# VHH binders against o26223, part 309

Target 1, 191 residues: o26223
Amino acid sequence: MKLLWTSQHIKVTVHIDGKVSKMDVLEAIKTRRSIRKYQDREVPEELIDKILDAAMCGPSAVDERPWHFIVVRNREMLEKIPEVHPYGAMVKDAPVAIIVCCDSSLEKIPGFWVQDCSIASQNILLAAHSLGLGAVWTGVYPLEDRVEGIRRLFSIPEHVIPFSVIPLGYPAENPGTRDLFDPDRIHLEKW
Key: E = the ipSAE of ESMFold2; O = the ipSAE of OpenDDE; V2 = 0.75 times the mean of E and O plus 0.25 times the DockQ between their complexes.

## First folded at step 19 (VHH)

Design YC9 (framework vhh_7nfr_2; at its last look DockQ between E and O 0.67; V2 from the best seeds 0.00; counts 0 for: pae E 4.0 > 2)
Fold by ESMFold2, look of step 19:
Structure YC9 (fold): chain B 191 residues (1-191), chain A 124 residues (1-124)
Amino acid sequence: as target 1 above (191 residues)
Amino acid sequence: QVQLQESGGGLVQPGGSLRLSCAASGFTFWEKWMSWVRQAPGEGREWVSGISYSAGWTDYADSVKGRFTIARDNVKNTLYLLMDSLKSDDTAVYYCAKHKYSAFPETFDEFDYWGQGTQVTVSS
């Protein structure tokens, strides 16, 4: 049975002979790897929308939700990011990048925005992975030179703080799964 | 300790050419944006040109566009200013300056280190 329900802005498709691909959350967390090589293949706008929806699902201090996101697809701009963001050379090779920012005017508790934007950034990585994309978090904050460089490149106002730049695309590498569990890091009841 | 040492200044006739060099030490040169700034006798400072990490992004003051070329050698940790078609009003002390931020400067407070300067004199 093929059942198609659509609205102007929402589409739900159920395929009789298909299956909705999904990844167990523990599998996604354990198999996500930083991906720095991307196929020459466009990332559909719909996937970026799903990733940003996931990014905004993260908890935040007192529900302050201080995040804003800049989606960068313009080739000229992607090529300029490495000029203001050292060690981000792979950004120029990505079909798209997401800049995670904090709007400090939305802060309700000073300084917790770093945790809030870190959560949003990690959710971007996991959502991208679950959709068959590869991504890597490149740090901007707290490095003042990178923060100001990115701010000026994208005309970001002074009260908005660029936190991270996350290039993403269909992966052109497969670094494999790691076993990082270390029971010596676990302390029961006390140190 | 950050050190910037300019050289290559001198006396030149109008229409002549000159190449300034700035030897940099005490910091990771390729990770920093750099500029040339000049100051004529009795006048304020004038930003001349700036260059990004890998030289992929450069900019110039209107007064020198088309005549000056900024360049860098990240292996030798050296900044250059190639000056062509020199005019009398290019006479100044030229300073090598290290950016605080990875951006073209909006104020002179955005330079955290300066060289001692090298004199360029263009005589009519």
Scores: ipSAE 0.296, ipTM 0.692, lowest interface PAE 4.0, mean pLDDT 90
Fold by OpenDDE, look of step 19:
Structure YC9 (fold): chain B 191 residues (1-191), chain A 124 residues (1-124)
Amino acid sequence: as target 1 above (191 residues)
Amino acid sequence: QVQLQESGGGLVQPGGSLRLSCAASGFTFWEKWMSWVRQAPGEGREWVSGISYSAGWTDYADSVKGRFTIARDNVKNTLYLLMDSLKSDDTAVYYCAKHKYSAFPETFDEFDYWGQGTQVTVSS
């Protein structure tokens, strides 16, 4: 019996009305898309707080929690980010961006901070989506040109490594959902 | 392989103008900051001008400010230096240089690739 996965088009009815519809975790994961166009609308601080709370709830190696977050709302600074990040053009159009950083002095096991900050970054994306915001992960690390560009722009100390820049805003696009399931990537017991 | 090839140098009289070009290949040009650096005979290297990805940021050495203009064409993968009101002190080999970082250089070690240079001679 071939379970016909009926692609139920979960119509994410973005209720325009201020009621933050709560998504379950699987819905958030499956329906999340990179959003690069934003409305001319401010993001409330309360939502940013919730997003940052979520960002800090991920696991980290030996619970090292090496992450720091720079919240950028200043228009001038948002407009400067594209000049030091070649794929950060959308940042200038966002009302806010979060820069995820690693404090290397907090690292307990070498190298795991990349995973830690990745988890934090993904949680930001999922949380944002669940709250009716759009976001995109723009990679900074491990590219030295971007790392140093962001570092100098924001006067980030040498022991702190900028990892990602995530613009956030109310979405002005709907790219739809994708089915990314690939059974060929699943191996049972052995390769 | 990364290649930078300068052109447009030559002999000019004081007060004259030149346009230098740097043809870039072997990397994604629009993703990199670029600079011009010059070296006069018997002198050290001097940073001349730098430019960001989309030319949103430009900067100049004090010695050339108001006379030189840096520009880029990201479709043609070409860096330019417009030199006006040339002086004898501008005589040098001019090099195109690729930035390591998305920032203006603090040292010459922040360039990872250089062109062969083009000679600019300003003489009466």
Scores: ipSAE 0.822, ipTM 0.914, lowest interface PAE 0.5, mean pLDDT 92
ESMFold2 (binder alone), look of step 19: mean pLDDT 82; pTM 0.833

## First folded at step 21 (VHH; framework vhh_7nfr_2)

Design XD1 (at its last look DockQ between E and O 0.42; V2 from the best seeds 0.66)
Fold by OpenDDE, look of step 21:
Structure XD1 (fold): chain B 191 residues (1-191), chain A 124 residues (1-124)
Amino acid sequence: as target 1 above (191 residues)
Amino acid sequence: QVQLQESGGGLVQPGGSLRLSCAASGFKFSRYWMSWVRQAPGEGREWVSSISWKGDYTYYADSVKGRFTIARDNVKNTLYLLMDSLKSDDTAVYYCAKHIYTSKPKTKDEFDYWGQGTQVTVSS
């Protein structure tokens, strides 16, 4: 069974049998959208594995790779995330969420972990999209209330900092594509 | 408190049909996947069928595929199992089970609540 999502110019074919058409990297980047509505469908473990593999392929400062990932499929826990994350309402409707965390004990240079975890989070979004899934980055860090909320909810150690919550699922919406190119943001040689 | 109560079991001849029901209470039924699991005499628990929380996706064991249909009514908080073309090997206690995870179950440990079960006996 093929689920065809047609945007005005891009046909995304999602194969139920786990065969997803591959997007090139520029297509994935340009066509990715935040998806907040999901189908009543589980995400196969194989796809999560691929997404996590992609998440761990990003560069990090001095190759410190400080990231950890909590994969959440527990329905009760998914339902609780919005209680500590006011902008995470869609998480309860997702079949799975990935929580990206930083283990501070793995930092080699202080402060670069934010960049490292951002790269990992973005790779999750791109990989998910390329695999026919929808996802959205819900920020946790640096908001202390969200950080502590997620920490308590998932019993995350003090030296580990939750950074983002990313719900994933087969998309139940198609927001279309945007052209975000702005030549006014490009400066040649000097500001 | 979570409660699951099965009903609809009974004695039926081979080739007959039964409809099982599971009344759920004490949790948001429409938010959880549900399954039927059965246990034959002297055997372990066998997964029979699962249904997604909205009911859009259903899964079946090979032994019951094409004969059984899982369904749910989220307004009535009720899970159903339509059993057609029953065989002697279908004789078992049938349990309704609540999922922990939003996925097809892999093990019996992925259920947090069970009903008391309803007996289905298929005999000539």
Scores: ipSAE 0.857, ipTM 0.929, lowest interface PAE 0.5, mean pLDDT 92
Fold by ESMFold2, look of step 21:
Structure XD1 (fold): chain B 191 residues (1-191), chain A 124 residues (1-124)
Amino acid sequence: as target 1 above (191 residues)
Amino acid sequence: QVQLQESGGGLVQPGGSLRLSCAASGFKFSRYWMSWVRQAPGEGREWVSSISWKGDYTYYADSVKGRFTIARDNVKNTLYLLMDSLKSDDTAVYYCAKHIYTSKPKTKDEFDYWGQGTQVTVSS
């Protein structure tokens, strides 16, 4: 039967590709690396849904939850992001990107939306990693030219501030784990 | 100016083989998923096969699995469909189509450019 182009479709049994494994949260945090090379493999919508669910679980200042997300799968748009984001060259090679934005009309405490959107962005990275995906946070805010470039490209209104662009996909590199603990950064009781 | 030009169609007996080609120009071919889609007489367009932009992942409609092979040459900007074990039901115009998105297509609206098509006729 033809399934794609008709209202007469046959539903088939779908098997989940492999078992869902649980990664310890400390392991996820310690092993997540910025991934800038991706396979040309499709990232299923269900994985993006899980990642965005995780993004919205972050704490926010007075529970203001100022975040909005743009999911970009359009190849032409992915190719255009580096034109307005000079350090986002790897975005053109990704199957999908998530743009984290602040809706300033939701802001309750001035200026804390930056922390709120940073938390959501980090949760995207960790969730992607736990699902076998690689991602990298490319900064947009506070660089005015990048903010305006992304806003124009995606028709983002003036009261909405693009914060980060996060390309993701199945990784085509493995940079390995780093040990970044530095005891000199820890101060007991005082500076 | 995006151009997709199919060739290699023709008349073949059941059980025969054909190789279709699609010459692509006017866009960065190696950056896009590509598909073959066919249209039998009096019917709507049916998705046949898709290939990811590097060519590492291929997908097929159930009606052609095991008989058709999609391939691409990103140096020559050419998409191929190798059709073996042809049946009368494979008679159709075969179109090369350029994806908008980075995924297997869900609807015909996920293609922004189509070729003019090449006729494949499997006579009994």
Scores: ipSAE 0.638, ipTM 0.866, lowest interface PAE 1.9, mean pLDDT 90
ESMFold2 (binder alone), look of step 21: mean pLDDT 84; pTM 0.847
OpenDDE, second read of step 22: ipSAE 0.857; ipTM 0.927

Design XD2 (at its last look DockQ between E and O 0.47; V2 from the best seeds 0.00; counts 0 for: pae E 2.03 > 2)
Fold by OpenDDE, look of step 21:
Structure XD2 (fold): chain B 191 residues (1-191), chain A 124 residues (1-124)
Amino acid sequence: as target 1 above (191 residues)
Amino acid sequence: QVQLQESGGGLVQPGGSLRLSCAASGFKFSRYWMSWVRQAPGEGREWVSSISWKGDYTYYADSVKGRFTIARDNVKNTLYLLMDSLKSDDTAVYYCAKHIYTSKPKKQDEFDYWGQGTQVTVSS
């Protein structure tokens, strides 16, 4: 019996209207896309707060929670980010960006901070999407030039490592959904 | 150097109309939100209106809502304030102000540059 997976085109009707439609977790994960075009619209502080709250809810190694967040709304700074981040061109067009950082002084076990900050970054993306915003993860770490560029630009102390830059805004594009399920990547019991 | 120059102020009767202009230079005008702020004699500065960098979103103080219209021409690097149904209470020096942030202003310190202002007097 060939289970014909009918690709039901879940029309994610992004209701642009201010009603935060309750998106379930699986829907958020499955429908999230990188958004690189943004509307000429302010992102309310309340939404940023919710996103940051979500960012801090992720697990971390030994509960070290090494993450810090720089919220950037300064236009001049947003315009400068692409100068030190070659793949961050969209940041200048966003009304806000979150820079996820690791405070190494908070690290309890060496090396797990990358996982911790990744979890925080992903939660930012999912939360943003669930709130009707678009975002994209632009990697900073482990590229030294980007790390140092962001560090200098934002006067980040040496013991703090910028990890990612995440521009956010109301989406001005709809890239659609992708089916990324690959059964060939699933191994049962052993490789 | 950033420059903001207001014009279009004057004396008008109650119920009259004025159009203020602010010529901007020395920065990428189209990349910044802009605001009008006014100061009446003996009063503090009062936010009047703001406009998004592309002009798609506008905000107004309750005192001017429905009477004033903020607009911008990003090709001409000019900010406008159309003032209709003017009242005596609208008498003030009107300033053009550049935003630091991509947001509606919450405080006066969110502006980094101001014009010299243009006088608007509404008197019978």
Scores: ipSAE 0.860, ipTM 0.929, lowest interface PAE 0.5, mean pLDDT 92
Fold by ESMFold2, look of step 21:
Structure XD2 (fold): chain B 191 residues (1-191), chain A 124 residues (1-124)
Amino acid sequence: as target 1 above (191 residues)
Amino acid sequence: QVQLQESGGGLVQPGGSLRLSCAASGFKFSRYWMSWVRQAPGEGREWVSSISWKGDYTYYADSVKGRFTIARDNVKNTLYLLMDSLKSDDTAVYYCAKHIYTSKPKKQDEFDYWGQGTQVTVSS
């Protein structure tokens, strides 16, 4: 039979790869790399849902959970992000980006939202990696010009603070694993 | 300013072939997913095929899989649909459509521009 649009709805069937992949958490942390080159392959909504679920699992100051997320798949908007974020050029080449924001009306302790949104942002990176996607955290806050640019572009209200833009997609590069352990950063009992 | 112009339709016999073209202008064609959508007489619009912005990924409705091939030329800003093994059920106006989003379409309002369409008629 054929698929029909009988209004503004089109029926599209998406099948997830029959192999479910699950990565050990330490492996995910140690092997995650910033990925700035992406395939033009669609990232399914189901994967974005899983990533955002993971983002919201992070701890927050007194459980304030101040985060909000904007999922950007609109090509025109992805092309415009670099215009207000001068070092975010790779965002235009991604199939999707997630903007991590703080709703300041949800703060219970002023200023801790930065840590809260940082935790959510890192969880996005790890979850994306565990699902076979590549991502990179591009900084917005505390740079005033970038905060205002992103706020204007996405109609973000004044009490909501854009924190980071995270483009993601299936990777088109493999930068390899780094060995970053530095024992001189470890202090026993005191500095 | 955005313009999509389909061509290549016509009358063909069952089992025949046609090649549709869609000339695009007024936007950065190579940055957008594109689709073919068809409308049979008295019916709603039916998604046929989509192609990613670089052309590396193609998708087809079950009704046309294995018979139709979507392609794009990002130098000439042209979208194509090669239709083989045509059946009477393929009779429709075929539209070229520009995606708003970086994904397969779920509904008709995910396209912001449409061509005027080209008629394909399959009959003996």
Scores: ipSAE 0.596, ipTM 0.849, lowest interface PAE 2.0, mean pLDDT 90
ESMFold2 (binder alone), look of step 21: mean pLDDT 83; pTM 0.847
OpenDDE, second read of step 22: ipSAE 0.855; ipTM 0.925

Design XD3 (at its last fold request DockQ between E and O 0.47; V2 from the best seeds 0.68)
Fold by OpenDDE, second read of step 22:
Structure XD3 (fold): chain B 191 residues (1-191), chain A 124 residues (1-124)
Amino acid sequence: as target 1 above (191 residues)
Amino acid sequence: QVQLQESGGGLVQPGGSLRLSCAASGFKFSRYWMSWVRQAPGEGREWVSSISWKGTYTYYADSVKGRFTIARDNVKNTLYLLMDSLKSDDTAVYYCAKHIYTSKPKTEDEFDYWGQGTQVTVSS
């Protein structure tokens, strides 16, 4: 990236295309952090495709695969999401967001869709991270006000339940890594 | 109401320079990608350049790379196109356009608002 200044103090930045970063699965899991600040950089469609592919590779109850994904790049819509999702303030600063939804008509066993969509959402986060993007899981379900807000905003049918909103972008922060291992949470054979 | 108003066009000799401006109003200018698009007489619209909402990333058509510079002032709600080393083939009406999406445009329908355009004529 090269910064140029005009005589009128107009900031001009020339973008140089960089190589996509990749990492193995264990590294992705261990080093992933919630990212809430993003560059004003476009996320290539190819990366979104890879992320969505990963999202669909998770297990689901009896292979019901109840998930749907809304990819949002419309800037106006991204700006509106925080209005119905107060904890999604960072969404308006992302170049893209994925809304993970459940189609209840695809459920084979009631109730497992939450786990299914959670797995899909986590896979999105991991895939994004492994590709050099930052993301954060903003919960929609089970808060009815958020569910209905997102539903109305995106004209989601009643049988489809918005589950999470995941903004994505090249990270503009580095929160570092954490060691979250807690041996006190491990029980051998019995509690 | 969204308004885009181009200015700065005119007659210039080959090798000359121009600076176009686009004054934006009626929307949060700093939150949207912006582009310049031009249309030569008898030809279709040609994408010229795009700039990210913060101005960090810029994109250019091959035909203008190294000669044109897109910039923006988000405090002034103004988009700029600095045009150097102008050629006869740069003769066109130049439009500023607002992006729908937070990305480099692929098609003309990815713009929701256009200016009226400003005429640039490069002639000896």
Scores: ipSAE 0.868, ipTM 0.933, lowest interface PAE 0.5, mean pLDDT 93
Fold by ESMFold2, look of step 21:
Structure XD3 (fold): chain B 191 residues (1-191), chain A 124 residues (1-124)
Amino acid sequence: as target 1 above (191 residues)
Amino acid sequence: QVQLQESGGGLVQPGGSLRLSCAASGFKFSRYWMSWVRQAPGEGREWVSSISWKGTYTYYADSVKGRFTIARDNVKNTLYLLMDSLKSDDTAVYYCAKHIYTSKPKTEDEFDYWGQGTQVTVSS
């Protein structure tokens, strides 16, 4: 046989540092950092599947679930994203990116799709972190030139709105953890 | 525009060694995974080896593991295949191929450009 060998994926826990690791949700939230430097290591399809499964677990307005996702592994396309999305420069250095989109035909309450897609985007960041990957959310909507540029580049229909571009990969940096709690942001009973 | 030029093929006795080179131009070589693929007489193309765009990760077909080494020089835009312990079954035209995606290939459709190939013949 001259064909490439491919093993079927089995439901197993991803190994980190040679040991099975499960990250507490509060730890994941507090330790997640924007990662903009990535290894040239392949990100397995299995991990992307887990991340997108997590993305779709978020709540949405009246359960409208308006989200769609484009997975980009094409090197030339990753290189082109900064041409229409200049603040996404690190996307060219990533092995994969996820574009979070809204299908407006699924919208049941006007305008809440922004919250819905924001929730999906944050879940992508947390899930990636829990799997040993680094990611960063780069904003597309509501900047119209970015929206149209990404729509054009990926042949996205007019009724579908690109919301965010999230490059990800195994991290090549470790910016550390910060304590950002600010009691002055907490108001009891009123402003 | 995109050009891939292989060299270093030839006639070798079983057990011998050979070093293939692939000079790349017309694209940002250091941004792409690259592969070696071979085609034996009367057969389809067979993936041999792949290397990630920085060169950190290398992959090999089972038939060549431990005998072949893929490498790249991103300054000189050159891909290499170091072939040791050659067998008659290694006789083939060896192609340099440019990846479309950032992953190990599953099919030949995942390469968008190919070199013209260099003949490797292992005879005894």
Scores: ipSAE 0.654, ipTM 0.867, lowest interface PAE 1.8, mean pLDDT 90
ESMFold2 (binder alone), look of step 21: mean pLDDT 82; pTM 0.832
OpenDDE, look of step 21: ipSAE 0.861; ipTM 0.931
ESMFold2, fold request of step 23: ipSAE 0.647, 0.643, 0.599; ipTM 0.867, 0.866, 0.849
ESMFold2 (binder alone), fold request of step 23: mean pLDDT 82, 82, 82; pTM 0.835, 0.837, 0.835
OpenDDE, fold request of step 23: ipSAE 0.861, 0.863, 0.864; ipTM 0.931, 0.932, 0.933

Design XD4 (at its last fold request DockQ between E and O 0.86; V2 from the best seeds 0.79)
Fold by ESMFold2, fold request of step 23:
Structure XD4 (fold): chain B 191 residues (1-191), chain A 124 residues (1-124)
Amino acid sequence: as target 1 above (191 residues)
Amino acid sequence: QVQLQESGGGLVQPGGSLRLSCAASGFKFSRYWMSWVRQAPGEGREWVSSISWKGTYTYYADSVKGRFTIARDNVKNTLYLLMDSLKSDDTAVYYCAKHIYTQKPKTQDEFDYWGQGTQVTVSS
């Protein structure tokens, strides 16, 4: 109680303020949709920090954690991405994009970085959704022309592989949820 | 090639109003945040107001909030600053500035192009 009576009010407030998001994890997974239309609203750096923290919480092969992230807010650069990434047309309309990359010098098991960066990319999508943002994963790897184009555009070194480009922003569309459960895809004990 | 041309400045009495315009050319105006920045004689540049690229979100320095209104016309490629209830402290050269990034500015280094400025003078 001595801890309480001196200046503990500030510490109690900090503990209470540390509550996590209200959205249940299964709800987040089920309700996340690819969002390709964005408001012209600024996305605060604090939200990007939370999203990248979540990205780095993903498991990786033998804990290799091969990922690096490029945060793009430069309007001119956002406008140029579709020139090398044909399915990334919506990137020019986003206030920010995250490029997920593999640093091959961090690989411990060859070739598993694809799974590692896929996990980080999905965590970005879920974290963005939980924070009230919309995002979409646009594929770069394994399409070599896209890989080379993004590498050139952002001065990415040879040992680093751009994997995905994820535009995000406050959503300007609401596509609703889908019911995609298909029991025919479930095989008990054998094919 | 990027050109920003301010107009509409002048001499006005305290409590008066002015409308500044900034004609933009040489870039895709509707894709960029824009700002007004002012500089009083012998002072550094002071951020005044910003507007998002579609015009949906506007931001103001505390010193002008409630008195100034930023607006844009993406068809005419023109930025505006409607100034009301002018004070002597508002005397400055007003510049139109083009943002590099998709955010509220933190420093003047976040602008890549500036206009020539238009003088606003508020005196009794």
Scores: ipSAE 0.650, ipTM 0.875, lowest interface PAE 1.8, mean pLDDT 90
Fold by OpenDDE, look of step 21:
Structure XD4 (fold): chain B 191 residues (1-191), chain A 124 residues (1-124)
Amino acid sequence: as target 1 above (191 residues)
Amino acid sequence: QVQLQESGGGLVQPGGSLRLSCAASGFKFSRYWMSWVRQAPGEGREWVSSISWKGTYTYYADSVKGRFTIARDNVKNTLYLLMDSLKSDDTAVYYCAKHIYTQKPKTQDEFDYWGQGTQVTVSS
């Protein structure tokens, strides 16, 4: 019996109207896309707070929670980010960006901060999407030029490592959904 | 150097209309939010209106809502304020102000540059 997986095109009707439709976690994960075009609409502080709250809810190694967040709404600074981040061109067009950083002084076990900040970054993306915003993860670490560029631009202390820059805003594009399920990547019990 | 120059002010009767302009130079005008702020004699500065960098979103103080219209021409680097149904209480110096942040202003500290202002007098 060939289970014909009918690809039900879940029309994610992004209701642009202010009603934050409750998106379940699986829907958020499955329908999230990188958004690189934004409306010239401000992102309310309340939404940023919710996103940051979500970012801080992720697990971390030994509960070290090494993350810090820089919220950037300064247009001049947003315009400068692409100068030090070659793949961050969309940042200048976003109404806001979050820079995820690691405070190394908070690290309890060496090396796990990358996982911790990754979890925080992903939660930012999911939360943003669930709130009707679009975002994209632009990697900073481990590329030294980007790390130092962002560090200098934002006067980040040496013991703090910029990890990612995440522009976000109300989407001005709809890239659609992708089915990324690959059964060939699943191994049972052994490789 | 950033420059903002207001024009279009004058004396009008109650119920009259004026169109203010602000010529901007020295920065990428189309990338910044802009606002009008006014100051009446003996009063503090009052936010009047703001517009997003593409002009899609506009905000108004309750005192001017329905009467004033903020607009911008990003090709001409010009901000406008259309003032209809003017009242005596609208008498003030009107300033064009450049935003630092990509949001509706919360405080006066969110502006980094101001024009010299243009006088609007509404009197019978």
Scores: ipSAE 0.894, ipTM 0.948, lowest interface PAE 0.4, mean pLDDT 93
ESMFold2, look of step 21: ipSAE 0.562; ipTM 0.844
ESMFold2 (binder alone), look of step 21: mean pLDDT 84; pTM 0.849
OpenDDE, second read of step 22: ipSAE 0.885; ipTM 0.941
ESMFold2, fold request of step 23: ipSAE 0.638, 0.633; ipTM 0.868, 0.863
ESMFold2 (binder alone), fold request of step 23: mean pLDDT 83, 83, 83; pTM 0.840, 0.839, 0.843
OpenDDE, fold request of step 23: ipSAE 0.887, 0.887, 0.893; ipTM 0.945, 0.944, 0.948

